# VHH binders against q9vxt7, part 5

Target 1, 187 residues: q9vxt7
Amino acid sequence: MPRPVLLIHGGAGDISDSRIAGKFAGIKQALRSAWGLLSPDNGSGGGSALDAVEAAVRSMELDENFNAGYGSCLNTSGQVELEASLMEGRDLRAGCITLLRDVMHPITVARRLMEKQRHTFLGGAAAQELALATGSERLQPGALVTEGARLTLKEFEDQVAQGKDPFFARTELTDDKPVPKTDPSGE

## First folded at step 1 (VHH)

Design b18 (framework vhh_5j56_2)
Fold by ESMFold2-Fast, scan of step 1:
Order: C-alpha cells, then structure tokens, then sequence
Structure b18 (fold): chain B 187 residues (1-187), chain A 125 residues (1-125)
C-alpha cells in the first residue's frame, strides 16, 4: 500500500533567528507525533490521515513557539482566544472553531464539529459547549498564557501608546528570546 | 468519508438469536475516546427507538434501553473496526429495520449524525 504523506505549515513568517530554531524543533516534534500513528513498524501504526493531522496540530498546541493553544498571542484584554480549522479533502467536510477559551486542543474540537456534521463553524459559547460536551477539560483561567505572550502584548500596547503602528513593527514584536516551555497540564 | 454498513439481519423464529454487525469506515474506533456507536430500530408505524450504545472511551462504556436489557449485548472488535449487537430471546415485537449510528458524544441521549442504511429483522414463524 502507498506510504502516507503529511505536510505541516508552521505559520506566517516574521520570526527572529532565536525563534527559528524553536519552531524548527517544534515542527519536527509534530511530524514525529503524527508519524507514530502512520508507521506500522513501531506497533502503533494504522491511524488515518485525520488522526495524523490532529496529532501534529495537538503537538503544536502544546508548543509555545506556535500561535496555537499554549503560548498563543493575547487579545487586547490579555486573554487567549483560540481558533482551529480542519478539512477533509475527499468529502470537503470542514470544521472551524473560533473564540474558544481555556481548552488545550482546539483542533480536536474542530474535528468533532466536522465529523458530527451539524455545523461547519462554531464560536464563543456554542464552541465552549461543544468542547465540554465532547470530552475537553476546562483549564483554569490563565493556564495558556506565557511570559512571552504577555511581553508581546505589552510591546504592542507600548507601540500604540507612542503613536506607532505596531503592524509595521511586527519584526520587533517577534524578535524576543524564547522562554522555556512549561506543560500546563502538569504531566 | 464516514460510512456505516449493517449486516446480519434476516428471518428468525421466536426465541431465536441473531448477531448484527456494523462495519465503520472513514474513522478508527480505537484511537479516540470520543466516539460512540449506537443501535436503533424502527418498526412500521412506530417512532425510531434507541436500543444500545458503546463508546470508544477506555474499555467501552455500554448502555441499554429497558426493552432489550438482558436480551441484547453490544460489543466491539477494534481490529475489524466493527460493532456487534447480539440479540437473544427474540420476540415478534423485535421485528424492525435495525440501524447503526455514530457520533462523538456518548450514550443513547446523544444526537447521532452518521447513519447506516439499515438491515431488516423479522421474528415470525
């Protein structure tokens, strides 16, 4: 049977040299997580393409170097609001989740929406309800906030206060030293 | 694509047994703790009735309606991606089209959005 192929995109590209190494390591880890489900040689193979994509994105959601889950950029109120989307090519089924809070794995919620086929897009309270109803655990407020994310928000606020357009200085907002990741689940 | 295919229906005498099979494709039963597969039936002129469900969570939590509890047993074979309904002590009242259905929620009270085409069970002499 043909060998499975997986492609992962690491996000848009205003990244400092110090952050590049972390993102490269994170992409490798996401690929390893997904590949374990597809490789029969290690005894855990036989997962679907959807299983592999979900595993890869879940790995990225735990990695503070990606704007997904733990370490996501903060809104202007200092909160993490999460988005995830997933599409199956053959059926053109899609699931999109937006404005989700205090859930570790938005991609899993998006997949549940897609497979249930009730709605293509959910946000806010409806997305929270789906996440909890389908087995997601509600995290304590602030569990997804990192020091790096707080510094990025502060820099954005400082730029605005100085009359600068922070979008024209986005390289400065991402040119910070990576901080060590701490697993918010404690596992 | 997600597809469910039932088989194993047929004609049987009262007191007899049948085993229905539901083969799932387009998803894997054993990789996620969030799937539930349920068995339903619909007799002519009656509303659809939920009978039993099994989750992919842990060892597979099961539930049964009062009308079949003790007579019907649900099980799964993850290697075959298949859910079974073992039906014992069949009665004429069990005559119906039997459907399997899948969802990411658990239990008979959850909405099921993926449905098979059904298999006919007739209990009669």
Amino acid sequence: as target 1 above (187 residues)
Amino acid sequence: QVQLVESGGGLVQPGGSLRLSCVASGFTLDYSSYYAIGWFRQAPGKEREGLSSISSSGSGSTSYSDSVKGRFTISRDNAKNTVYLQMNSLKPEDTAVYYCAATYYSGLYTEFDYWGQGTQVTVSS
Scores: ipSAE 0.000, ipTM 0.094, lowest interface PAE 19.7, mean pLDDT 66

Design b19 (framework vhh_5j56_2)
Fold by ESMFold2-Fast, scan of step 1:
Structure b19 (fold): chain B 187 residues (1-187), chain A 125 residues (1-125)
Amino acid sequence: as target 1 above (187 residues)
Amino acid sequence: QVQLVESGGGLVQPGGSLRLSCVASGFTFSGSYDYAIGWFRQAPGKEREGLSSISTSGSGSTSYSDSVKGRFTISRDNAKNTVYLQMNSLKPEDTAVYYCAARETYGLLSSYDYWGQGTQVTVSS
């Protein structure tokens, strides 16, 4: 059997020096969360690939440095709308969730869609219903909104009002390859 | 397969003009989905800079960076799947490789993900 491989993407766009450290810390935490479930070298504890992927994405959804879940960018109405997708390689099953509001972990809803439903794609009210029916808690409106996200929306709107393209700042890709500080072997 | 191809670069004297063209393939400007097409440049030793963009929807909303506003004009021909950048009053500091890029306009998380190979513009006497 080939050794397990885990790859995490931390996002793209212009990143200030002050945010780089937080983003890499978040990537390391996501890798650590997932690797413990996947690595056979940590004991007989080799886990499922789906468990590892879900754990990594859930870690990023809690981290305000990632545009997933908590701290996500706002739509033009000042609301967080969430998307997540998941696929397994064995049967090529997939779950895709879009237009989800007030739920902490869209990736978990996408997994539940893949495992429990006949549909592979769900959005809006149907996605909300699935999330609640499968154990997600409905958060109070605004719980996923941060001050940083509100300021980002304001800057976006100000740029548009000035005849500028705010997406120019989101085209520069940093070399986001994770450089984990700690070895998953447990040093 | 989304592809963008730039043309129209070359050598011009200071104060001269060039018109760049960007031909898109793999999607249509007249289709059901809206796109933004942007022009960027990168000079040796400098960061890549966004210059101007145009929407493929409606009349074509435009944007301009301060460094080119009043000198450059962006336009589109949806029937030809082409975007143009008319560059007037060119200066030596405009010397750079110019890139065309496309963005799907489905939300605030969209980004310029599709890029052309670039065309060289040199402004010198």
Scores: ipSAE 0.251, ipTM 0.799, lowest interface PAE 2.7, mean pLDDT 72

Design b20 (framework vhh_8k46_1)
Fold by ESMFold2-Fast, scan of step 1:
Structure b20 (fold): chain B 187 residues (1-187), chain A 123 residues (1-123)
Amino acid sequence: as target 1 above (187 residues)
Amino acid sequence: AVQLQASGGGFVQPGGSLRLSCAASGFTFSEYAMGWFRQAPGKEREFVSAISGSGGTTYYADSVKGRFTISRDNSKNTVYLQMNSLRAEDTATYYCAADEYGWGLDYTEYDYWGQGTQVTVSS
């Protein structure tokens, strides 16, 4: 008689109106990935709640509209550094992964960590070793980097090089103010 | 390089059967969902069936439920589509596609595509 329930979130922060459609489509795809595992009515159900959560997050990790894998923001070295966490409500077990590189699905690594019940939190080299040891393929360097992410990093670097606060400049841009029409040459 | 080679198409009469195969190379096959799509002349490419990387979950278009069965053999890097009770409306070029665990029912969401194999159902 009990029915499964799934809730996902597409991230916090400012979502421009022009990007809403892509983010909504990505959320819908993530729900479809998970719902097939949970819903017996679809004829394809039979997965656990944990399987469903992993499937949903894996779908979002593939979608460049989410800061959760492919298309994630770049660090100052031009690399994608990944994080993921999940918890099992039954035994309050948890897995948290940070500073993972060149692996498509950090959520799967977080699940493997939780299932081993040895560590709750793992990062850097130890997280890389766990990912490879548990069947994750090491991607070619740069495989997770998108052109959009490169442009975002370049803008950040340009602002810093000009002596500007990149966060302040970004805040000003969200306040779409008209370009000052004062022509300095027209004194 | 990633390669997907679809085969097994041909001519068959209504009520007949065909089995399509898609041989994959150049990626970790078990980490990718595989899908079959078809395109009839003058129509858009449409979803037929998909299978998860593990093979534990399958999806079917309503038009093929009960007639088609998707399966995979990860040891052979191959996905199959068993087509039974074929109808004239099943006539199309069939494409296999790989999507890294995204159950894309929209063909634009798939990462890699095979060349396609023609299926013709005619009396």
Scores: ipSAE 0.000, ipTM 0.105, lowest interface PAE 18.5, mean pLDDT 69

Design b21 (framework vhh_8cml_1)
Fold by ESMFold2-Fast, scan of step 1:
Structure b21 (fold): chain B 187 residues (1-187), chain A 121 residues (1-121)
Amino acid sequence: as target 1 above (187 residues)
Amino acid sequence: EVQLVESGGGLVQPGGSLRLSCAASGFTFSDYDMGWFRQAPGQEREFVALISWSGDSTDYSDSAKGRFTISRDNAKNTVYLQMNSLKPEDTGVYFCAAEDLYSGFYEYDYWGQGTQVTVSS
């Protein structure tokens, strides 16, 4: 009998020492949420691979350490705009959601699009309508915004106002930071 | 044979609490998202709360948020709705529903018969 395999990606780029522990804890939580659906050892096994992927991503959407859902980077208007996509391997069905606001779990909306609609891709008002029609709660405006995200936006705005390199300013909008690799001894 | 049976409704005063239960049988309960809906006299059915098959995720309507809590016990095939700080506008018949992976908001696989909640001053 084939053994289930689950792979999770927690972002890209350099990650600061202070963020590594939080991201690792978040990855472990996502794996626990997903593995319980695949492993009968926990008494909650018997879910599909699609169920496991959705559970893992929903866990990461609740975790401020990931640029997905709660704690996401802000646009220039100070708002969170969310994206999610997934594909089913057997029938190669896909669901893609973009420009979604005030909804905790975009991945669930993307799955519902894949399973219930002819369209593979929805954004903006159409995505909002699908989310609400399929049981997602409308969050209070600003519920997904963190103080860390506001500070990152302010730093970007300050650098642009000073005529700084836009590329450098853009990289500072992420939570990634170069990890020092210099040997403290030096000799 | 599939069944959803609600219980726990009743008459309470404003500010009171009720706990609704929905006992499920005839399907693999842990594979289904479970929801609560309500219908007031002369109104359409309204979403109240949802809990995922795993129990890891919940969603609430604006009117339920902060006052109601949905939970489930997969070992007992039961979903619950704890309702606190009840208001007269919460009066209605409360329905339990099971959502398959392909059903829409109106196309839930299974529905209960409902339990009456009356909040009267």
Scores: ipSAE 0.000, ipTM 0.097, lowest interface PAE 20.5, mean pLDDT 68

Design b22 (framework vhh_7sr4_2)
Fold by ESMFold2-Fast, scan of step 1:
Structure b22 (fold): chain B 187 residues (1-187), chain A 118 residues (1-118)
Amino acid sequence: as target 1 above (187 residues)
Amino acid sequence: EVKLVESGGGLVQPGGSLRLSCAASGFTFDDYAMGWYRQTPGKQRDLVADITSGGETKYGDSVKGRFTISRDNTKNTVYLQMNSLKPEDTAVYYCAADYEGWLEYDYWGQGTQVTVSS
C-alpha cells in the first residue's frame, strides 16, 4: 500500500524565539498524535484519515500556542468562542461549527455534525446542544481563558478607552510578557 | 539501545487508583518530551497525557482532573498517577519519548495493561 501522507499547518502568529519554540513542540506533538493512527508499527489498528486529522487538531486545541481551543483570543465580553471545520475527500462531506463555548474540542463536534447529521454548518445554541448530545463535557466558564488572553483583552480595552485605534496602537504592547502555561480544567 | 519500560499496571475496582512508571534508558532523557498513550482493542492509540522537557503538561479530555503526569529527571522516569478510575479507562498504556526537535520521532515502550472492572 502507498505510504500515508499527513500535512499540518501551525498557523501564523507573531514570530519570536519564544513563540517559535512553542509552536515547534506543538506541531511535533500534533503529528505524533495523528501519525500513530496511520502507521501500523505504532500499534494502531489502521485509523481513518479523519481519525488522524481529528487527533492532530485535538492536540493543537489543548496547546495555548495555537488559536484553537485553550488559549484562544477573547471577545469583548472576556469569553472564548470557538470554531472548527473539516471535510473528507471521499464523499465530500463537511462539518463546520461556530460560536461554540465551554467545550474543549470543537473539531470533534464538527466531525460529529458531519457524520451524524445532514447539516454542514451549525452555530451557537444548536452547536452547544449537539456537543452535549454527542458526549462533549461542558467546561466551567473561564476554563479556556489564559492569562495571556486576558492581558491582550485589557490592552485592547485600554487603547479603546484612550480613543486610540487598537489595531494600530498595538505596537506599545510588549510581546515578551510572561504567560503561565496552565491546565485549563484545573487540578 | 533505547528502552522504555512501563510498570504499575493491573486490575483495579472502579473508583480505585494506580500509578504507572516508565523507566527510560539509552538516550538523553532530559531533552525529551515524555507521554502516556492508551489503546483499546479495535481502536486507535489515544493521547492520555504528555509533559515537555520544560515540565509543561497536556491532558486528554476524559482524564483531565483525574490523572497527573510528572517526571523525575534524576531517575530518568515519567509517571502517571491515575485516580477515580472508570471502566472506560481499561486499555494498554504506552510510554513514549519524543525529542523536541524537528526531525526526530518517538520511541515507544511495550505497554502495560490496565483493567478497571468489578
Scores: ipSAE 0.000, ipTM 0.077, lowest interface PAE 22.3, mean pLDDT 71

Design b23 (framework vhh_8k46_1)
Fold by ESMFold2-Fast, scan of step 1:
Structure b23 (fold): chain B 187 residues (1-187), chain A 122 residues (1-122)
Amino acid sequence: as target 1 above (187 residues)
Amino acid sequence: AVQLQASGGGFVQPGGSLRLSCAASGRTFSTYAMGWFRQAPGKEREFVSAISGSGGSTYYADSVKGRFTISRDNSKNTVYLQMNSLRAEDTATYYCAAKYGSTLYTSEYDYWGQGTQVTVSS
């Protein structure tokens, strides 16, 4: 009998050594959330692949170490704008949500969109209405913002103000004061 | 942004004491949680201790709990690590680190200072 296979991607980009441990722990938690549902050794081992994917992404959306849901990077206005997409392989059905605010689990909204069979892509007010109509709670404004995300936005803005490309510039503590290579695990 | 400079390391015999200091630059030092980390030769970096921005909360690795004390003086922009009952296993380069916000972390620090070497030997 085929065994279930689960692959989780924890994001891409530059990750400092200090952030690697948190991201790795978050990936393990996401795998546990999904694998328990999917594993044949558990009492409910017949869970669907969509259920497993949703569980894994929901775990990551709660984890501030992932750029998904809680702790997501802020836009230039200091707000969290959420995106999520998923595709079902059998019939190539898809659900894509963008510009969603104040909802903990955009992946669940994307799945509801796919399952309703009406649209494949929703954003903004329409996505927010779908989220509320399908059982998502509207969070208080700012509930998804972390202090780390606010600092990340400030560093981004500081780099832009210096005329740097934020995707290719080094992160430094101050413009005029050099930072030694003090990451103890880094090259 | 915060610039950090660690100092106070040196040679000490087992059972001895040492105090490390980490001086931070800039305003709003109290908005940063501070941590101490160490790395021994040939080993991975490990968490030692953390203190919240206000100083009201502290966290310690089990290996140092009861022996090390972290404190801070926000008027002097400095965090301290008082190390008592030192053991050979405490030999490492010690680094201070900062993260914006009041939440304590055992990882996930964004700003790092230069290391200070601590050697515990007879």
Scores: ipSAE 0.000, ipTM 0.083, lowest interface PAE 21.5, mean pLDDT 67

Design b24 (framework vhh_8cml_1)
Fold by ESMFold2-Fast, scan of step 1:
Structure b24 (fold): chain B 187 residues (1-187), chain A 121 residues (1-121)
Amino acid sequence: as target 1 above (187 residues)
Amino acid sequence: EVQLVESGGGLVQPGGSLRLSCAASGRTFSRYAMGWFRQAPGQEREFVALISGSGGSTDYSDSAKGRFTISRDNAKNTVYLQMNSLKPEDTGVYFCAARGLYSKTWEYDYWGQGTQVTVSS
């Protein structure tokens, strides 16, 4: 390829103009953050594909318009529990982090897990320990909670109060959990 | 990544039945929760029914419970809404919507164009 190629997915759907603008701006910022690491024409080129992916995801983790890092959905206790996954295609290395709290950039923790080449999946207290040991700062409790996330939890609670199944949302998320799959097309 | 196309709407008399279909494109259809919403002229869009990616969990609005059944066929990338005992107040444009794992609960990632349901004598 004459030039590097980067694709970022920010979702699509029938959303308000204000939210559309925010998501579009966030995608542009993530692409700009990653592009500088890959482009020789910028003079700052020479970053790896992993560096570019991490930069893009870190940009989205700072943006409340994305369900990553800052502004993530709350659990039933009103807390943010973070998840991130990263895989390197060459050596098929992977790192997956779940149930991480009070850390701005779960993707960076996932990369550190992958680079240690010991565990592929880590959660809870062990993920917290890895984050702190590898240079992540512990945020004050509640620093990642936004008004939007609090409204989402309130809507869930209001639906429960209206006689809906209180466990439906959690079951739905579990059923929709991303699982790596072999491409059946063979392309 | 996902495109949604609804079909099966039309005009029916009170007490009648309709089956709506929503055909989705994409290899990861089973990773999306699928919902049905409706909107009458001059009113806000309201929730009707939801089904998890696996089909193991469903949820219904109070007005739909006991009359409507949501189902899906992941092999055909299709979600269905079986509507029985239709009433004039069920009249509206019915929209299919998809929500992924990383989407906020109040936000659906993909929406169909909608299909008109009219319940009238």
Scores: ipSAE 0.000, ipTM 0.121, lowest interface PAE 15.5, mean pLDDT 69

Design b25 (framework vhh_5c3l_4)
Fold by ESMFold2-Fast, scan of step 1:
Structure b25 (fold): chain B 187 residues (1-187), chain A 120 residues (1-120)
Amino acid sequence: as target 1 above (187 residues)
Amino acid sequence: QVQLQESGGGLVQPGGSLRLSCAASGFTFSTYSMSWVRQAPGKGLEVVSDISSGGGSTTYADSVKGRFTISRDNAKNTLYLQMNSLKPEDTAVYYCAKAYSSGWLPPDYRGPGTQVTVSS
């Protein structure tokens, strides 16, 4: 009888006015994708809840308005390096993937780690091997890079070259400006 | 220049204790969440503990919960990991890591690591 509840987070950091609408649309799409799996008509079980969470994150990984998968921020070498984590509440099983490249859905790799492997956390070459072994397709280099991500990297490099701290930014959220300087640290 | 320098590792017998430290410089330490990450021989990376920027929230991997305690001293720009009841499976290189800010931080914002070996 209790109605399922789903909570997702749309990312952290500064969001320009032009990107806010895109982020809201992406959040609504992720909720729609996940909610269908949690509907009362689908029956009960922990697998349904995990399927819903995976579907929501996969939706966000395809959306360039989120720092997850496609459109993720670039490292200093101009590459996308991905991470994802997932936990099952009943048995407290977890899977965490880091330093993954050229794979569209890191959350799916994290779930496969949780379900099929003894290791809870994998990164780099081991994560790449697991992704390919469990059915992920290797994308062409650069497929996950967007123009927005390139501009973000350039701004980071320009700030560093000027001796500024690029990680300490002023956040303006309301007409009641100015607001305190905040770290955009991926909260 | 962001720098993280771990210390406090070493050889210890099962059931022993170690306290790891990480000295941070080149960024405003008090505004960043911090993590301890380890890599055992022949295994992948494991995040063992996280701490929020103000120290009010902490998390632990199930493998270390109840045995390890993460803490920070923002006045000294230092992160700590108190490791009690050490087991052979805790043998790993332990890294101090700076939290990612929306992914645009350089991926190498972690220290060189400190070796912990638990052996009898």
Scores: ipSAE 0.000, ipTM 0.100, lowest interface PAE 18.7, mean pLDDT 66

Design b26 (framework vhh_7mjh_2)
Fold by ESMFold2-Fast, scan of step 1:
Parts: structure tokens; sequence; C-alpha cells
Structure b26 (fold): chain B 187 residues (1-187), chain A 119 residues (1-119)
């Protein structure tokens, strides 16, 4: 049985060296989550490509090193607003969710939209209703906000106050984070 | 700043016992589930077990007979008791914080403590 190759990108733009170890650890964990569904040699297998992608993204949504789910960047009101998109290549179906709050796994909501609804894109109140109607739990307000995200928002606001364009500024906190003592190079 | 510091590793004879400690600071320790994870030389990470804030535990079935996880919330300390150690238990042992949920994932890890079982 052929083994699928899965490539995950943990964000775009300028990532500081002090955060790269956390990004590598998170990507490795996401790949392990997905690989277990596809690899028969690991005692599990037979999952679909969609199942593998969902598992990988769910892993990233729980990891504050990624701008997805827990630890996502804050809007100007200090709140986490989530987005996720998913596409099935076989039938060219898609599900896109935006402006979702207080839900741990936006990717699962995007998949439910793709599979259960006639719409391919939902945001705001409609996305909230779909998430709750399809079994997502509403988290307590602020559960997805991290100190890192608050500091990133402050830096963004300071850039604006100094007359800089915040959309071209680095938006990630550069504090060192503890990581597993594993060789991330794989060399 | 969240910090996790493991201690208690060292050289132990086959069949021996060892207790590892993990000192936590920078967060409300009693509110979090904690886990132990190990990595043998040249191998991947292997999850050992989890202890919930309630004190309930969950273990890797392959390791359940070897280990016991406990915690002392008054000391912000997590423990791993290991008995009947074998050469295959030689590894670096990490404590890790579980933020929430039933999924097996970790947001902070200690630096690790090395256990060497001689044969």
Amino acid sequence: as target 1 above (187 residues)
Amino acid sequence: EVQLVESGGGLVQPGGSLRLSCAASGFTFSSYSMSWVRQAPGKGLEWIGRIYSSGSTSYNPSLKSLVTISRDNSKNTLYLQMNSLRAEDTATYYCARVPYGDYLWFDYWGQGTTVTVSS
C-alpha cells in the first residue's frame, strides 16, 4: 500500500528564530496525527485524505505556535476570530469558514459545511450557528486568547501609533518556548 | 513564564526502581492535566501517561505495569514512579502540560532528565 506524502506549512511571512523550534515541534506533531490514519504499519490506517488533513489541522489548532485556533492573532477588540478552509479534490467540493469565535476546531466546521450544507462559504453568525448545530462546543470567552497574542496586538498598535504600516510589520511574539528534545532536522 | 523542570534521572540497574519529579511554575498547576513522555536514543517520542487535575490517570497500555503517575498540588510537583526497569527503558523523560480537552497534545515541555538502565 502506497504511503501518502503530507506537507504542512505552519504560517506565512517572517517567523523569528526564537519561535522556529516551536513551529517544527508543532508540524511534527500534526504530521504524526495525520500519518497514523494513513499508515497501516503504525497499527492504524485506512483513513481518507480528508480525515488525515482534518487531523493535522486539528493538531495545529490546539498548538499556540500556529495562527489557528488556540493562540490565534487578536482583532482590534482583543478577540480571537477564526477561519479555516478545506477542499476535496475528487469532487471539487469546498468548505470555508470565517469570523468564527469560541470554537476549538474551525477546520471541523469547514468540513461539516462542505459535506452537510449547500453553501461553500459561511461567516459570522451563520458560521456560529452551523458550529453549534453540528456538535461543536462553545468555549468560554477568552479561552483561545494567549499572552503571546495579546503582546502581538500591542506591538501592532504601537506600530500604527508610530506611523508604520501594520500589515507589513512582523506580527509574532519572539519569546523562546520549551520544545521536546528531539532532532528537528531529521538529518 | 511557564517553566517545567525535571529531576531524578541517573544510572539504575535492571530490575531497579526510580522516581522522577517535575517542578512546575508560572501557571496554576492544579488546574492542568500533566503528562510524561519519553524518547529512547534513536527512537521517536513515546507517551507514558496523563494525570488530570482531579488526580485520575490514563496510561499507555504498553507501559501501564511499569509506571505510576501522581501529583502534589501543594508543591506544584508531578511525579513518575518506575519499577522493574529494563535496558529498553533507557531514555530522556519529559514532563509536559496538557492545556485542555481529551486530545493528547502538549503546549509546554520540560528540558528532560536522562535515565540509563545498565544491562
Scores: ipSAE 0.000, ipTM 0.099, lowest interface PAE 19.0, mean pLDDT 65

Design b27 (framework vhh_8k46_1)
Fold by ESMFold2-Fast, scan of step 1:
Structure b27 (fold): chain B 187 residues (1-187), chain A 123 residues (1-123)
Amino acid sequence: as target 1 above (187 residues)
Amino acid sequence: AVQLQASGGGFVQPGGSLRLSCAASGFTFSSYAMGWFRQAPGKEREFVSAISASGGSTYYADSVKGRFTISRDNSKNTVYLQMNSLRAEDTATYYCAAHYSLGEPITSRYDYWGQGTQVTVSS
């Protein structure tokens, strides 16, 4: 049998802030949090791959260096709106949560949605109700906002005002300028 | 398959007007924020304008604010860019792009990109 693997991302694939060192440390901590549950050697774990993924993401949700939970990027109104998704490959089950507010661990809410098997996607009021019904505590408004998130929002607004794409990748091209992708099959 | 088809470009004189259209297919258009970007010869791609999935929020680069208007028709799966008071510096290939967002149109990477439409402003 192949050994278990765990893949973690530091946001939506956009690792472009000045917190590179903090993100690497956070990724290592998330892997450590999950490793005991995935141990291929004789260990006390016995947890599932799903347990390991949830543990890793919960670690990142507590770490302000990641765009998940505490320290998440703000919308232009200065509010945190949370998203999380989870899929079990064996049965192709999924749980997706969007537009969730004032909950520390949206990944846990996404897992509860998947386990209930009534819906695969919830947002807004329905997601809030599921979170509270399944044991999540409602945080005080603004508890998830950090100074870093406020500065990131201001940076996005400043870049947009100047006509700059805040997510424009600066790839060194010897001959050609970067061009937007035009793949008709989608990515 | 996802497809974004930009059209409406052409040659215009300074002070003229032009309307670009971007027809979308292959995804649930009403769940996606839409943006217009442009790239002039020898320059980097720059942001022009964006509109939220509902059409309730719009954003503009300072260079086009007051001259360009972005709008969308979710029943037709189309986003538009009305360009007024065109200047020589507006000459560029214009691209439309989409990203999944029910909220803010400017805080996420755009994942779907269309073929560009060329706009040339010259006397």
Scores: ipSAE 0.000, ipTM 0.347, lowest interface PAE 12.5, mean pLDDT 69

